# VH-VL binders against Interferon-induced very large GTPase 1 (GVINP1), part 39

Target 1, 242 residues: Interferon-induced very large GTPase 1 (GVINP1), of Homo sapiens (Human) (q7z2y8r1479to1720)
Amino acid sequence: DKRLFVLSILGLQSSGKSTVLNALFGLQFTVSAGKCTQGAYMQLLKVEETFTEELGFDFVLAVDTEGLRAPEHSNKSKDRDNELVTFVIGLANLTLINIFGENPSEMQDILQIVVQAFLRMKQVKIFPSCLFVHQNVGEATATDQTMDGRRRLEQKLDEMAAIAAEQEQCLDVTCFSDVIRFDVNTHVYYFAHLWDGNPPMAPPNPRYSHNVQQLKSRILMTATQESRGNIMKISDVKSRVQ
Short names: E, the ipSAE of ESMFold2; O, the ipSAE of OpenDDE; V2, 0.75 times the mean of E and O plus 0.25 times the DockQ between their complexes.

## First folded at step 19 (VH-VL; framework fv_telazorlimab)

Design i6 (from h3 with heavy chain L105K, light chain D92E; at its last look DockQ between E and O 0.01; V2 from the best seeds 0.00; counts 0 for: pae E 11.1 > 2, placed apart)
Fold by ESMFold2, look of step 19:
Structure i6 (fold): chain C 242 residues (1-242), chain A 121 residues (1-121), chain B 106 residues (1-106)
Amino acid sequence: as target 1 above (242 residues)
Amino acid sequence: QVTLKESGPALVKPTQTLTLTCSFSGFSLSTSGVGVGWIRQPPGKALEWIAHIYWDDDKYYNTALKTRLTISKDTSKNQVVLTMTNMDPVDTATYYCARDYYWGKYAFDIWGQGTLVTVSS
Amino acid sequence: EIVLTQSPATLSLSPGERATLSCRASQSVSYLAWYQQKPGQAPRPWIYDASRRATGIPARFSGSGSGTDYTLTISSLEPEDFAVYYCQQYSEWPYTFGQGTKVEIK
């Protein structure tokens, strides 16, 4: 009777992860427990009874890793980041990669973190899914501009996969689709600015709420697919992160 | 093909400043996760890590040597430069530069050939 | 700073024998590597992440251990295996090396 879907959100620093988590799960799930352990904030979310039979699971474990590359860990940053990435990716059925704004260096670092972790999971035959969430970007007003952005992300992911494959000496990996199942058109979500102005005086951006509903629907559909298949247990993740 | 090569003076007098350059090809320090470290080895003795720089300009130094060391990079020239002040005969060693990858579990994967620096009067 | 102590300092063996090299850390580490070095040459990456062989390293080499105790094993020594082996931790700054174990022909 214990059907658990593990969702994690991975991003560098305060990228709006907590706001997205609250919007996604606070209104449609009952929070049973929350705990912060070793830099990961975990919440056990109970699926409301009206949806449990349709979705095929009773609980969602949401994992939030705020503070990657936090200043207080500078002398141990490589070991700390690698430990968190291994834990988060190895535990989750679905990982949301949260990119805040249009800062190129933060985007590149996040991409390398997740690509490296997924490559490690492939090596031990654990195949988690991912979705990309790109927050506080300009309005998506033309298909051509959106398509150009998606193509650039796909190229960057392929480049990062090639770099990671060289570092891990994986000869059979040449692009990101060799690492995990990925489609840039269905696995990337763009969100406009969270507020129409500066908080706290600004109202919520109405396009943000719509994009949150689109993302929520995709997460729940992914969770339904995963609940019918082989779901990784916590004990399996613990043994693999050693 | 990935290569690194150290260059600098073979002979340095005590109290002088040593400047070593690591020139590399086949990779870029603009690539996320890439770093270059310096390791030295006195004749007949063990390896000693001395300095490190990453793509994002994070820098690390051996604690005992920190006040004498400066590491910098020029990404457009594919170079990393190590400066060590107040050289002493005990600093006589072969100096290596080597590539590191921050995101991976691999330590130093590619090493230069090394350059011997002798410090004598 | 994490101190790595390798033992023995010298291991005198014949080809075909099994070699066991120890590396002990002054505190627990998460990442440990081994390098092989021959006279006049740069160190070569050999084992990383305690137990994973670098590209082209023969299967007779294996690494094991966790926490503070790590081992490099050569199941059957070949003539090209006589060299100095260094362990290195890369869990915390500053990175540190062991003092080396010389594997020499008996």
Scores: ipSAE 0.006, ipTM 0.522, lowest interface PAE 11.1, mean pLDDT 73
Fold by OpenDDE, look of step 19:
Structure i6 (fold): chain C 242 residues (1-242), chain A 121 residues (1-121), chain B 106 residues (1-106)
Amino acid sequence: as target 1 above (242 residues)
Amino acid sequence: QVTLKESGPALVKPTQTLTLTCSFSGFSLSTSGVGVGWIRQPPGKALEWIAHIYWDDDKYYNTALKTRLTISKDTSKNQVVLTMTNMDPVDTATYYCARDYYWGKYAFDIWGQGTLVTVSS
Amino acid sequence: EIVLTQSPATLSLSPGERATLSCRASQSVSYLAWYQQKPGQAPRPWIYDASRRATGIPARFSGSGSGTDYTLTISSLEPEDFAVYYCQQYSEWPYTFGQGTKVEIK
């Protein structure tokens, strides 16, 4: 019974989720325009044996998910998204919430679902972690916009937490950090454009690679922490999936 | 046993291109997370990171040297190759290749013995 | 790039004495390693993740620190401990090394 660290990613359709996962792990999730991941796709990565003791797990399970708010599921999209988000968050040790573009308004409903899901997990004494990845952030405005963006995001998440708390009758929850361990300064990552210019002639943006490394560092920190606390076994994952 | 070994010319003329090969055994660059980096050390001076390549062909270069550097891998041969163009006497150094691991909190855990490259007319 | 500054440049001590080596980063780093290097040899990993000893490293060696300040300590120097020690950050690209501290026999 091997030990697993489960990493998942959530985000809107065509928001670059698979691209991030591929960049992180050299995976081959489908990233082509027009093709949507259906449900959840999982890849198992083996940790080299000499590192398993230090890391505390034997495998990484990377979970790519269907884009949220997919047009194909317009009438049932909310329910489906809710189920998917809840499932993915419940399955994972760490969930990446992927935001694309400067206008997070489209993510508001999804973020509410995410916050709700985390609150539900807390109620059943499951304590997954979350990181936000905000992609396609311009370089010139990145520093000032990121500070303001962080504040705005924190405020929104706090509001959503309050709403969720009311709905779930959790009086001890007043902000998002009460739901999960979260610091907007350390749990939100802003990614530059993948390309330096306009594809297909544009070279890769080195800043993107740097951003990926930063995120990687955080993921590793989280993974190590999780492995010391409550490491999942393959059998546990199977049970959670069923 | 994991081993790395650097090979290449001991002497390079100014303006010429240096090609170094890192041959390794005991691990594979097909393994997820595995990486190989190049580090150099001028005589009596500090270490300097040069370039890095991972199993997924992700590459990183020293900023100051980037325009002169190319790193590649041949997984089937267990080799990593570094090319450096327009060599100058200032580039005289012992060049090391070393193993890294993407998922590890490790730095370079295994090093080659290094190969001295002298740039001289 | 992140600049690592090691101090002192040279540390002259006798066997049995305590050695304290400092590595300061120009900005906060999450991952720091120490290497030992002897003349004519390749660097050897010594400490990784700031405080974890590499395989085979004696207990008299300890690493500590966070953020911008890191320390390598040798509780009681042995003759074989006299060498140059380098710190390295691998939190961000480009990876960078300190200039080294030479621990020499007094």
Scores: ipSAE 0.020, ipTM 0.584, lowest interface PAE 6.0, mean pLDDT 88
ESMFold2 (binder alone), look of step 19: mean pLDDT 93; pTM 0.945

Design i7 (from h3 with light chain S30R R52K; at its last look DockQ between E and O 0.01; V2 from the best seeds 0.00; counts 0 for: pae O 8.0 > 2, placed apart)
Fold by ESMFold2, look of step 19:
Structure i7 (fold): chain C 242 residues (1-242), chain A 121 residues (1-121), chain B 106 residues (1-106)
Amino acid sequence: as target 1 above (242 residues)
Amino acid sequence: QVTLKESGPALVKPTQTLTLTCSFSGFSLSTSGVGVGWIRQPPGKALEWIAHIYWDDDKYYNTALKTRLTISKDTSKNQVVLTMTNMDPVDTATYYCARDYYWGLYAFDIWGQGTLVTVSS
Amino acid sequence: EIVLTQSPATLSLSPGERATLSCRASQSVRYLAWYQQKPGQAPRPWIYDASKRATGIPARFSGSGSGTDYTLTISSLEPEDFAVYYCQQYSDWPYTFGQGTKVEIK
């Protein structure tokens, strides 16, 4: 009876994730009490009644990790497959991958884990979408950095997909777009810094509101596209996580 | 396409130092998740893991052999080098190098052909 | 260090028979693999993550188990299946192998 859209947010540490959660609040949701399971914080968001028929779902489950540790800080025998990331991606209709700062190289290991998890989902016929959110990009260099950053990210994702495909013996996978629906020009978002002036009482950065609106619009558009064929009942979600 | 090959001396005298090189192609140790391990097998006996190195230079050694082992990599030459000091006839074995991919579920997915090292006077 | 004990040491069977190989760990492990080795050859990956077959491995091979007790089953032996099989844990350092189970023709 009730239809659920699952939105997951991944990133190192929780810093910067509040910005993307604020985008969710601007989608006309009401928030229920949160629940933590397997190290992921889950919060059920009820879609405002005026949007349920247009969107095709009644609830959004927002899944956020407490924080991901980079592998270089842990013994490499423990949790080789990073079960938390696999769980979060396997649960979600849309995953937001949060990159704080201008250099995606800081997240190379996390990106490799994410690519591996998406490839595994493809093999079991689960087709979540992803968006990349890159925060605190400097406004003065945004245009040039954005184009260069998109090209670098696309190349890295393609290399990582090829490595994962070789390791999993998937002969038909040569790039990241073979693993999931992805377009580097429409699925990667860059944010300027949060304040115009001295925090914490400074007014919001003028570009912040525009970037949040763009991201919100893309999340809503993606959720609408996914609702036509991907939306699961609550019982289906329980089966997937078991 | 992906290959590993062990090279080094076939005969070593007791107390000498053994140096083995694993040369590989079709992959790079600069790739996140990639590692190379060394495994040995005395003639007619079981396999024994001895050392391991990952893309981020993290290293692991067999506890019984740790004081005699050094593993290193040269990413630009696609090589991993194992040095084992104070060789003894009981160290006679075929030595293998093998690839590991940390983000995957294999332990070792591709093995070299192995090289026999005999320790005798 | 985690000790893996394989049983039996030798399993003498005829083609067409079912083979059951055991690997017991001295403490719980999360990651366990099986390898097949024939004389004069390097070990070949066979089963990974306890139950997943490596690429190209026939469906008559299945792995099962968790914690301390693991099993490799060959549902109907073929002539090419006579070899030595090793289990390996890769859950904790140092990585360790079992001593092997030789599957041979009776």
Scores: ipSAE 0.290, ipTM 0.684, lowest interface PAE 3.5, mean pLDDT 77
Fold by OpenDDE, look of step 19:
Structure i7 (fold): chain C 242 residues (1-242), chain A 121 residues (1-121), chain B 106 residues (1-106)
Amino acid sequence: as target 1 above (242 residues)
Amino acid sequence: QVTLKESGPALVKPTQTLTLTCSFSGFSLSTSGVGVGWIRQPPGKALEWIAHIYWDDDKYYNTALKTRLTISKDTSKNQVVLTMTNMDPVDTATYYCARDYYWGLYAFDIWGQGTLVTVSS
Amino acid sequence: EIVLTQSPATLSLSPGERATLSCRASQSVRYLAWYQQKPGQAPRPWIYDASKRATGIPARFSGSGSGTDYTLTISSLEPEDFAVYYCQQYSDWPYTFGQGTKVEIK
């Protein structure tokens, strides 16, 4: 019974979820424009045996998910998204919340679902982690925008936490950091554009690679922490999936 | 047993291109998380990272040397190749290849013995 | 790039003495390693992840630190410990090394 670290990603359709996962681990998730991932796709990464003791797990399970708010499911999108988000958050040790573009307004409903899901997990003594990845952030205003963006995001998450707390009758929850361990300064990553200019003539943006490296470092940190606290076994994952 | 070995010319003329090969055994660049880096050390000086390549073909270069560097891998041969153009006497150094691991806990855990490259007319 | 500054440049001590080597980063780093190098040899991994000893490294060696300040300590120097020690950050690209501290016999 091998040990697993489960990493998942959530985000709107065509928000670059598969792209970031591929960049992180050299995975082969489909990134084609216009194609919608259905359900959840998983890839298993084997940790070299000499490193398993230090890392605390034997495999990384990367979970790519269907884009949220998919037009194909417009009538049942909210319920479906709720189920998917809850499932993915419940399954994973760490969930990446992928936000694309400068206007996260479209993510508001999804973020509420995410916050609700984390609160539910807390209630059943499951304590997954999350990181936010905000992609396609302009470089010129990156510093100011990110500071303001962080503040706004924190405020929204806190509001959503309060709402969720009310719905779940959790009086001890007043902000998002009460739901899960979260610091907007260390758990939110802003990614530059993938390309330096307009494709197909544009070269890859080196800043993107840098951003990926930063995220990788954080993921590793989280993975090692999680492995110390609660090691998931393959059998546990199977049980959670069923 | 994991081993790395650097090979290439011991002498390069100025403006010429240096090609170094790192041949390794005991591990594969097809394994997720595995990387190989190049580090050089001028005589009596500190270590300098040059370039890095991972199993997924992700590549990283020293910023100052980037325009002169190309790193590639041949997984089937267990080799990593580094090319450096427009060599100068200042580039005289012992060049090392070393294994790294993506998961970041480890830095360069296994090193080659290094190969001295002298740039001289 | 992250600049690592090691101090002192040279540390002259006698066997049995305690050695303290410093590595300071220009910005906060998460992952730091130490290497030992002897003349005519390749560097050897010594400490990784700031405080973890590589395989076969004696217990008299210890690494500590966080953020911008890291330390390698040798509790009691043995004759074989006299060498140059390099710190390296691998938290961000480009990877960078310190200039090294030479531990020599007094």
Scores: ipSAE 0.014, ipTM 0.559, lowest interface PAE 8.0, mean pLDDT 88
ESMFold2 (binder alone), look of step 19: mean pLDDT 93; pTM 0.943

Design i8 (from h3 with heavy chain Y106W, light chain R52K; at its last look DockQ between E and O 0.01; V2 from the best seeds 0.00; counts 0 for: pae E 8.1 > 2, placed apart)
Fold by ESMFold2, look of step 19:
Structure i8 (fold): chain C 242 residues (1-242), chain A 121 residues (1-121), chain B 106 residues (1-106)
Amino acid sequence: as target 1 above (242 residues)
Amino acid sequence: QVTLKESGPALVKPTQTLTLTCSFSGFSLSTSGVGVGWIRQPPGKALEWIAHIYWDDDKYYNTALKTRLTISKDTSKNQVVLTMTNMDPVDTATYYCARDYYWGLWAFDIWGQGTLVTVSS
Amino acid sequence: EIVLTQSPATLSLSPGERATLSCRASQSVSYLAWYQQKPGQAPRPWIYDASKRATGIPARFSGSGSGTDYTLTISSLEPEDFAVYYCQQYSDWPYTFGQGTKVEIK
C-alpha cells in the first residue's frame, strides 16, 4: 500500500542532514523520529497528502552514517566501514555524496569508498542513482560551476574506478561511467556551506538559490522516475534492513 | 605488473636487530585504501601475521611481538621497512610482505616471494 | 584476538574424492579468506569474502559459511590440489590465520 523512496546522504554528519532536508524540501514533508541501526541514522519523512499522487510515493527514508567521517583515532574496521557504506548505498534509490573541498584527504577517501561500493552494487545487479554535492569555501567558487573542476572530478573518479576494478577483478570496468550511470555535467552540484547546519545570516546570493532549486529538481525527478518502476514498498525495506 | 620483494640479511645473531625492506612496484602507498603487511612462517609451521601499515600511516602490530616491532613507509621510494629488536632463534622464519586494500573484499591479494631469516650464533 | 581453528589437521584422500576443510572462529567474523600454499612457495590467494574465487581458481573449489563456521570444499580432488590450505580473518585487528589443513592426495 505505502510506497517509499530511499535517499542516502554520505559524508554528512547527523546535524547537517536536517539542514539539507529543510533547505531542499521545506514543508513538503513531516519528519518522524529518527532511528539509528547498524551505524546508520535513519529518518522517515511523510510526503504531504496533496503531493503523493504526483510523486508516486508516500514516504521518503533519509539514511546517513555518522561513521564515514569518523574521528581519526579509531582503529580501522572493515566490518564497520565497508559493510556500512555498502548497506547504505545498496538500500538507496538515490545517494547524495557530500564532498567538503577544504580537506583533500577526506575527499580522496570518500570518493574511493563511494566508487568501491558502487562497483559492488553493479556486481550484484543493483543500480542506484548518484549525485555529488561539492561544498567549497568561497561563495564565488560555489556559484561558479567551472568545467575544469568537473574535469578533475571525472578524472579522479575514473582513476578510482580503475583501482576498484583491479581489486574486484572486473575486466569490463575502465572508467567511472562503466560503474554507474554518470554525467559530470548533470550529476555534480557546487555549493558553499550548504550542509553544515548553520544557514547564512545574510540574504543568499541569487545563484546559490538557483543551484539549490536545480538540486531539488533533480532529486525529485529521480524520485519520480524510480516510483514509475522501481520504488519499494515499506515492507520490502524492512526485509532488506533486517 | 604488481610485485613485492623482501630484502634483508639472511643471518642474524641472537639479540641483534633485524631490518627488513619490502620494495614494491605497480602500485603506490599514496593510494587511498592501500596497505602492506608482514607475515612470517617458521620452517614447517603456520603463517603468522606480524605487522601492517596503511596509506594514511595507521599501523598495527601482532600483540605478542608489539614491543619488538617498528614499521614505517617511504612512499616516494615505494618501500615499507620492518624493524624487529632482540632477535632469538625462535624468530627463524621466512618473512613475507603482501599488499592489502582496505576498501576491497580481499585481504592479501599479492605476496612477495619471501626471504628466509635465520637467527643463530 | 580472534583464534581460527582448522580441522582436520591432515586430510588424506584419493583423486576424485570430495574434500571438506573446516575453519572455526572464536567469535563471529564477516571477512574470511583461504590461501593455498605448496612447498617452497609463497601462499596464493584462493578464496576471498568467504565464497568468492580468485581469478583462475577452478570451479571445483567453493567456500561457504558465516559467523563462526567456514568451509572450503573441493568437489572432486585433482592431483594438483595437494597443498596446505590456510584460512584468515580480516574483520578485526589483529588479523589472524588458522594453523592450516594439509591435503594429501594418496
Scores: ipSAE 0.308, ipTM 0.694, lowest interface PAE 3.7, mean pLDDT 77
Fold by OpenDDE, look of step 19:
Structure i8 (fold): chain C 242 residues (1-242), chain A 121 residues (1-121), chain B 106 residues (1-106)
Amino acid sequence: as target 1 above (242 residues)
Amino acid sequence: QVTLKESGPALVKPTQTLTLTCSFSGFSLSTSGVGVGWIRQPPGKALEWIAHIYWDDDKYYNTALKTRLTISKDTSKNQVVLTMTNMDPVDTATYYCARDYYWGLWAFDIWGQGTLVTVSS
Amino acid sequence: EIVLTQSPATLSLSPGERATLSCRASQSVSYLAWYQQKPGQAPRPWIYDASKRATGIPARFSGSGSGTDYTLTISSLEPEDFAVYYCQQYSDWPYTFGQGTKVEIK
């Protein structure tokens, strides 16, 4: 019975989820335009044996998910998204919440679902982590926008937490950090454009690689921390999937 | 047992291109998380990171040296190759290759013995 | 790039004494390593992730620190401990090393 660290990613359709996962681990999730992941796709990565003791797990399970709010499922999208988000968050030790573009308005409903899901997990004494990845942030305004963006995001998440708390009758929850361990300054990553210019002739943006490295570092840190207190076994994952 | 060994010319003329090969055993660059980096050390001076390559072919270069550097891997041969163009006497150093495994939260856990490269006319 | 400044440049001590080596980063780093190097040899990994000893490293060695300030401590110097110690950050590219601290026998 091997030990697993489960990493998942959530986000809107065509928001670059698979691209991020691929960049992180050299994976081969589908990233082509017009093709979207259906449901959840999982890849198992083996940890080198000499490091399993240090890390506390034997495998990384990377979970790519169907884009949320997919037009193909417009009539049932909300319920489907709820189920998927809840499932993925419940399965994972760490979930990446992928936000694309400067207009987070489209993500509001999804974020509410995410916050609700985390609250539900807390109620059943499951304590997953999350990181936010905000992609397609312009370089020129990145510093100022990121500060304001962080504040806005934190405020929004706190509001959503309050709403969720009311719905679930959790009086001890007043902000998002009461739901999960979260610091907007350390758990939100802003990514530059993948390309430096307009594809297909544009070279890769070196800043994107840097951003990926930063995220990797955080993921590894989280993985190590999680392995110390909450080691998931393959059998546990199987039971959660069932 | 994990081992790395640097090979290449001991002497390079100015303006010439240096090609170094890191041959390793005991691990594979097909393994997720595995990387190999190059570090150099001029005689009596500090260490300087040069370049890095991972299993997924992700590459990183020293900013100051980037235009002169190319790193590549041959997974089937367990080799990493570093090329550095337009060599100058200032580039005289012992060159090391070392293994990295980012999942282990380690920078360089195994080093080669190093190879001295002297740039001289 | 992140600049690592080590201090002191040279530390002259006698066997049995406590050694304290400092590594300061120009900006906050999350991952820091220490290497030991003896003359004519390749660097050897010593401490990783700021405070974790590499395999086979004696307990008299300890690493600590966070953010911009890191310390390597040798509680009681042994003759074999006299060497140059380098710190390295691997939080961000480019990876960078400190200039080294030479621990020499007084």
Scores: ipSAE 0.018, ipTM 0.553, lowest interface PAE 7.4, mean pLDDT 87
ESMFold2 (binder alone), look of step 19: mean pLDDT 92; pTM 0.940
ESMFold2, look of step 21: ipSAE 0.016; ipTM 0.567
ESMFold2 (binder alone), look of step 21: mean pLDDT 92; pTM 0.940
OpenDDE, look of step 21: ipSAE 0.016; ipTM 0.559

